# Ledger of designs, part 13: VH-VL binders against RecQ-mediated genome instability protein 1 (rmi1)

Target 1, 235 residues: RecQ-mediated genome instability protein 1 (rmi1), of Schizosaccharomyces pombe (q10160)
Amino acid sequence: MNQTTTLSTELTELGVRVQNRWLQSLLDYLAKKHSTGANTTPQLVMQYLVASDIRESTTSEGAAPYIVSEQHNVRIENTMLLQIVRVREIGISIVNQLEYLNDLEELKKLKGQKVIRLVHDESGDEEQNDDDGLTEAQDAVQKGSELKKMCRLILEDSNGQRFWGLERKPIKGIQLSTKLGTKLLVKNVLVRRGVLMLDPNNTTILGGSIEEWDKDYFPKRLIEELKGELSKTKA

## First folded at step 23 (VH-VL)

Design fd (from f3 with heavy chain S103G)
Fold by OpenDDE, last read:
Structure fd (fold): chain C 235 residues (1-235), chain A 122 residues (1-122), chain B 112 residues (1-112)
Amino acid sequence: as target 1 above (235 residues)
Amino acid sequence: EVQLVQSGAEVKKPGASVKVSCKASGYTFTGYYIHWVRQAPGQGLEWIGWINPNRGGTKYNEKFKGRATLTADTSTSTAYLELSSLRSEDTAVYYCARGYYWGSGYYWFDYWGQGTLVTVSS
Amino acid sequence: DIVMTQSPDSLAVSLGERATINCKSSKSVLYSNNNKNYLAWYQQKPGQPPKLLIYWASERESGVPDRFSGSGSGTDFTLTISSLQAEDVAVYYCQQYYDTYTFGQGTKVEIK
């Protein structure tokens, strides 16, 4: 069996159907990278899959079987592979979100400055590892989870269809800081008025991102988007 | 073996259009992007754009947007660059190159065509 | 656009000696999610297309001799030829592919 066929079969068992052309390209890259002849595992492929654009990497079998926006009170029984295009918190005021995000941005700047200073102060004084600043940034990401109430998502399938997803119940890992392009497996989901009703029982986070969407997006671009939304609401 | 073979040299007048071809072989044509890069005589490299032969998706350098058109024929595994409204400054060697797209970012160019000289002269 | 600046513009090195080319980006090309530098190095000989040498700032392309190495992170990168060979006479380009594609102006490497 061709390595591609074997991997494709194994990935299918994991609920992911990949495009052969994509898999071949990936295997070509991996063969060059891993001179050691290490066998490409399905798990390794999955790491690259979640970092891929599913429009390119996966088949239509994992896509929505219908035009989602036209569906009402329909349950989609098949497991869909989706990627997050946008995340919005709709249970918290935009003002409060902006305050939180601005604080995060400021913290990020401070950390960047500290790293630059540490590289220049090669002078030998053992200043105590203020490891506290890195822990605060981690805590800030954790605080982001505390602000979460309900998210609305723009989701995209492998066919490029975009539709809304709404959390019926909070899903762990879905928040403002969730990377754009994060991959989701959604199964047995109810569609109401063209919106997927998402909950922890029907939604599994695979992870990953779309690099083009994610690069320099959080928090800076998100802040800009939210400011824009706020201005439109006042007009 | 992966090969990119480009069409021959072109001489054009200002205001004309040129179409350069790049025939790919030795790999799955739809599994990679084709990039176009030009190099003016004695100058550096300038990226023009890429095409995904699978879906025909394209991205252009803003400098060439509206003048450059990238196309691909999957039946012949051939990519095309058409550049319109040619100027003397467009005199350059034009290269096609293969690029990965297994991820969602940008990637380097691992194979190159031999180049096509396009001369724009009055 | 991210501007790539190479230094020097020209380098003359004796056979068997080390050649060092620097490349600086106007913006960091390090992606925090994967900790990879989106930087490549190319070699171009006269009348030939560029040839890929290094990707991800430090990974050698298949078939590239071990004497070629890439280093650096963020905004500052270096291509090193540990022992210059006669066949290494070429123009070398750095390329960022973090945000679209831009190249350095090139560094001409010659033999003294």
Scores: ipSAE 0.818, ipTM 0.932, lowest interface PAE 0.6, mean pLDDT 92
Fold by OpenDDE, look of step 23:
Structure fd (fold): chain C 235 residues (1-235), chain A 122 residues (1-122), chain B 112 residues (1-112)
Amino acid sequence: as target 1 above (235 residues)
Amino acid sequence: EVQLVQSGAEVKKPGASVKVSCKASGYTFTGYYIHWVRQAPGQGLEWIGWINPNRGGTKYNEKFKGRATLTADTSTSTAYLELSSLRSEDTAVYYCARGYYWGSGYYWFDYWGQGTLVTVSS
Amino acid sequence: DIVMTQSPDSLAVSLGERATINCKSSKSVLYSNNNKNYLAWYQQKPGQPPKLLIYWASERESGVPDRFSGSGSGTDFTLTISSLQAEDVAVYYCQQYYDTYTFGQGTKVEIK
């Protein structure tokens, strides 16, 4: 059995249907990287899959079976592989979100400056464990999770269809800081007025990101987007 | 063996259009991007754009938007660059190159065509 | 656009000696999510297309001699040829692929 076929079968069992051409290109890369292409596992492929654009990496079998935006009170029984295009917190005021994000941006700037200073001060003084800065950033991210109430998502399937997802119940890992392009498995989901009703029972986070969307987005570009939304609401 | 074979040298007048071809072999054509890069005589390298032969998706350098058109024929495993409204400054060797797209970012160019000289002269 | 600046513009090195080429980016090309530097090095000999040497700042392409090495992170990168060979006479380019594609101006390596 061709390694590609075996891997494809195993991935299908995991609920992911990959395009053969994508898988082949990945295997070619891995073969170059690892002198012995022999040890590609489904788990390794999944790490790259969640970092891929599912429009390129996966087949339409994991896509929405119809135009979601036109559906009302319909349950989609099929398991869908989706990626997050946008995240919005709708349970917290935009002003409060902006305040939080601005604080995060300032913290990042301070950390960046400290790293630059540490590289220039080659003077021999003792490695005090700059673990504190990483802990503060982690605490800030944790604080962000505490601020979470309800998120609205723009989701995209392998066909490029975009539709809304709404958290009916809080899903761990979905927050303002969630990376764009994060992959979700959604199964047995109710559609109301063209919106997926998401909850922990029907939504599994696979993780990952789309680099083109995620790079330099959080928090700077998110702040800009929220400011723009705020201005439109005042007009 | 992976090969990219480009069409021959072209001489064009200002205002004309040129179409350069790049025939790919030795790999699955739809599994990789084709990038186009040019190099003016004695100058550095300039990225023009890429095409995904699978869906026909393209991305262009803003400098070439509106003048460059990338196409691909999957039946012949051939990519094309068409550049319109040619100027003397467009005189360069044009290269096609292969790039990965298994991820969601940009990637390097691992195989290159031999290049096509395009000369724009009055 | 991220601007790539190489130094020096030209380098003359004796056979068997070390050649060092520097490349600076106007913006960091380190992606924090995967801790990879989106930087490549190419070799171009006269009348030939560029050849890939290094990707992810430090990973050698298959078939590239071990005398070639890439190092650096963020904005500062270095290509090193540990022992210059006659066949290494070429122009070398750094490339960022963090945000679209841009190249350094090139460094000409010659034998002294």
Scores: ipSAE 0.788, ipTM 0.898, lowest interface PAE 0.8, mean pLDDT 91
Fold by ESMFold2, last read:
Structure fd (fold): chain C 235 residues (1-235), chain A 122 residues (1-122), chain B 112 residues (1-112)
Amino acid sequence: as target 1 above (235 residues)
Amino acid sequence: EVQLVQSGAEVKKPGASVKVSCKASGYTFTGYYIHWVRQAPGQGLEWIGWINPNRGGTKYNEKFKGRATLTADTSTSTAYLELSSLRSEDTAVYYCARGYYWGSGYYWFDYWGQGTLVTVSS
Amino acid sequence: DIVMTQSPDSLAVSLGERATINCKSSKSVLYSNNNKNYLAWYQQKPGQPPKLLIYWASERESGVPDRFSGSGSGTDFTLTISSLQAEDVAVYYCQQYYDTYTFGQGTKVEIK
């Protein structure tokens, strides 16, 4: 048995069906880095897989079994391998999200220029606003936590089909800062009006990203996208 | 052994088009991108674009959008660059080069074709 | 676009001596996610296509002599030829692949 066949069977046992042409290309690259006696493990290949575009790296066996947008009140019992195209927070106003992101960007720029202690407590500023959303954004920045209520996702399968996913319950690891291209395993998910109804019981985060999508995206390009979306709703 | 063999030199008049071929061998053609790069006489290197033979996707340097067309024929393991509305400034050696696609970013070019001289003159 | 600037434009080095070529990018090409510098070096001899020497800023391609080494990070990079040989007379290009592709203008290396 050759190395490609052995690795493919082992990866299938880990739940992923890889494209042989993708695996061979990866092995050619890895062979340049390893000595004659080196063997590539399935675990190492998985590290590259989660950083890949699953449209190139995996077969249709992990894709959606039909056109999701045409379905209502059906359950996809099989496990799908999906990648996150976009994340949007829909339980908090765009204005408050922009405040949060701008504050994060300011703090990150200060760290990059010099060592700065983050605001901990007792800043001396008094807040006299009753806007619940604005207070939540300011509080999240002060505590160093993620701003989160409920996310809507654009998801993509190995065939390039894109569809919506909506959190029924918060899934830890899904927030505005989640890397674009993050890989998910989704099993036994209810589809309502063409939308996958996600929760922690049907969704497993594998991690990873797609470099082309994620480089220099959070928070600057996200801010630009949200401003554009806000302008359209005001117009 | 990986090889990229390009078509022969071309002489064209301004306004014409040219099609340069790049035949790949010694590897799985659909497992890699093909890039195109040009070099005007006495000048540096300029990236034109890439094609993904597996999915047929392309990306172009903005400078060449509208004039350059990249295609691939998987049955013959051959990639093509078509450049239309030629001008004297398009006189250059045109190279194809192989790049990885196992990741989701951009990668270096590990093998290059021998180059194809395209001369555009009245 | 990320602009790549090489220095010097040309240099003459005695046989067996060290040649040093610098490359500077207008933006960092270090990707923090994988801690890699998206930079390559190519050698081009007269009448030949470019040949890959170095990728990930410091990793030598197979078959490249060990007198060639790459170093640097972020925006500042160096190609070093530790003991120049006659066959090393060429133009050398750096290339970023962080966001599409751009090349430096080239550095011609000659024997003094």
Scores: ipSAE 0.739, ipTM 0.884, lowest interface PAE 1.1, mean pLDDT 88
Fold by ESMFold2, fold request of step 24:
Structure fd (fold): chain C 235 residues (1-235), chain A 122 residues (1-122), chain B 112 residues (1-112)
Amino acid sequence: as target 1 above (235 residues)
Amino acid sequence: EVQLVQSGAEVKKPGASVKVSCKASGYTFTGYYIHWVRQAPGQGLEWIGWINPNRGGTKYNEKFKGRATLTADTSTSTAYLELSSLRSEDTAVYYCARGYYWGSGYYWFDYWGQGTLVTVSS
Amino acid sequence: DIVMTQSPDSLAVSLGERATINCKSSKSVLYSNNNKNYLAWYQQKPGQPPKLLIYWASERESGVPDRFSGSGSGTDFTLTISSLQAEDVAVYYCQQYYDTYTFGQGTKVEIK
């Protein structure tokens, strides 16, 4: 059987260079479960890859080409495969973020599930009074939308290098509820003061997560982390 | 076929250290985690920790942090558990076991070593 | 820590009859993102290491006889041996792997 070589070639054609030992281990598991590895497609492997830790599953060809924190005014033309370690909203106060998260948790308990009827009567309408008394958090919960203005990310490449990413423009799918370990393709990105300057044109969200990081994280552990960060700013 | 062969029984005094080896064969050593589990006489199973032989990363049960050290030598496909400051309640059979890491969570143990009896008595 | 509690502690079953072992976790081990229960079952015969029987609560490991089956979800799980054989005399352990690893205290199965 030359399945690992064939799949590795097909995955490389899709732009992903997987570690052979990771692919072989995955195929060993799949063969036990599905009777043969002959039914394994590159698409199925990609589903497992986005759920993996890319430090284990991919080669350094998708990593940052240098130490990002030491760079200023350079452009990384290469396509990088990255995973999100943390998401932080930096355009909205921590207090208002905590209110939003607590309100979501309270609403979930009352309804038993996170199902919110979205009522938005704004198409073709002018909001006649911006002073409606709702905080940004209350407005987001009322609208059934994500609390979002501008996120800062901790990103990690296949070599385990961690660095900051900052949204220059909002990227759909990046918000407080984004799963930890979400995979990104980032191409032709400007580095400024050691930070990747992200926007919708240079960032593609592949999805996925890292289970160990994401299990039971949103919103309870995020709340605890934000409370800790707020206490430090009050010291 | 997959095999995990452990070092022989050890007798130790309280306060000493012990180092148990686990030699893997029949698979790609760096493609799987090695876990360590112990079983006191007549008792159940207790997880100690895991090591990723490829990158050297480890995770420990909080109960054993500071006392247990997991290492691996990829050139010999051998994992090691070192347990320090031994006490009589550390008397147990110590097992190594293989686990997947293709995903990003925790997974079951599909193959186990034969076990190593460590006896601690004063 | 997620506490795993098995019942009964000991079980005597006639050859060819059904053996049923229960395992309860103090916290759900069902991960909603993939809809899988992070629960395994092991068999340990006297003087031997544990042997994997079941993973993902209900998936039989390769080479495990069809008489072994797992069921349940969330916090309540069952290992069933549909027709007990002499070689099935052992201690059986459940294990959660949702958040690190903990094992049940074990259930000893004997022939009546």
Scores: ipSAE 0.745, ipTM 0.885, lowest interface PAE 1.0, mean pLDDT 88

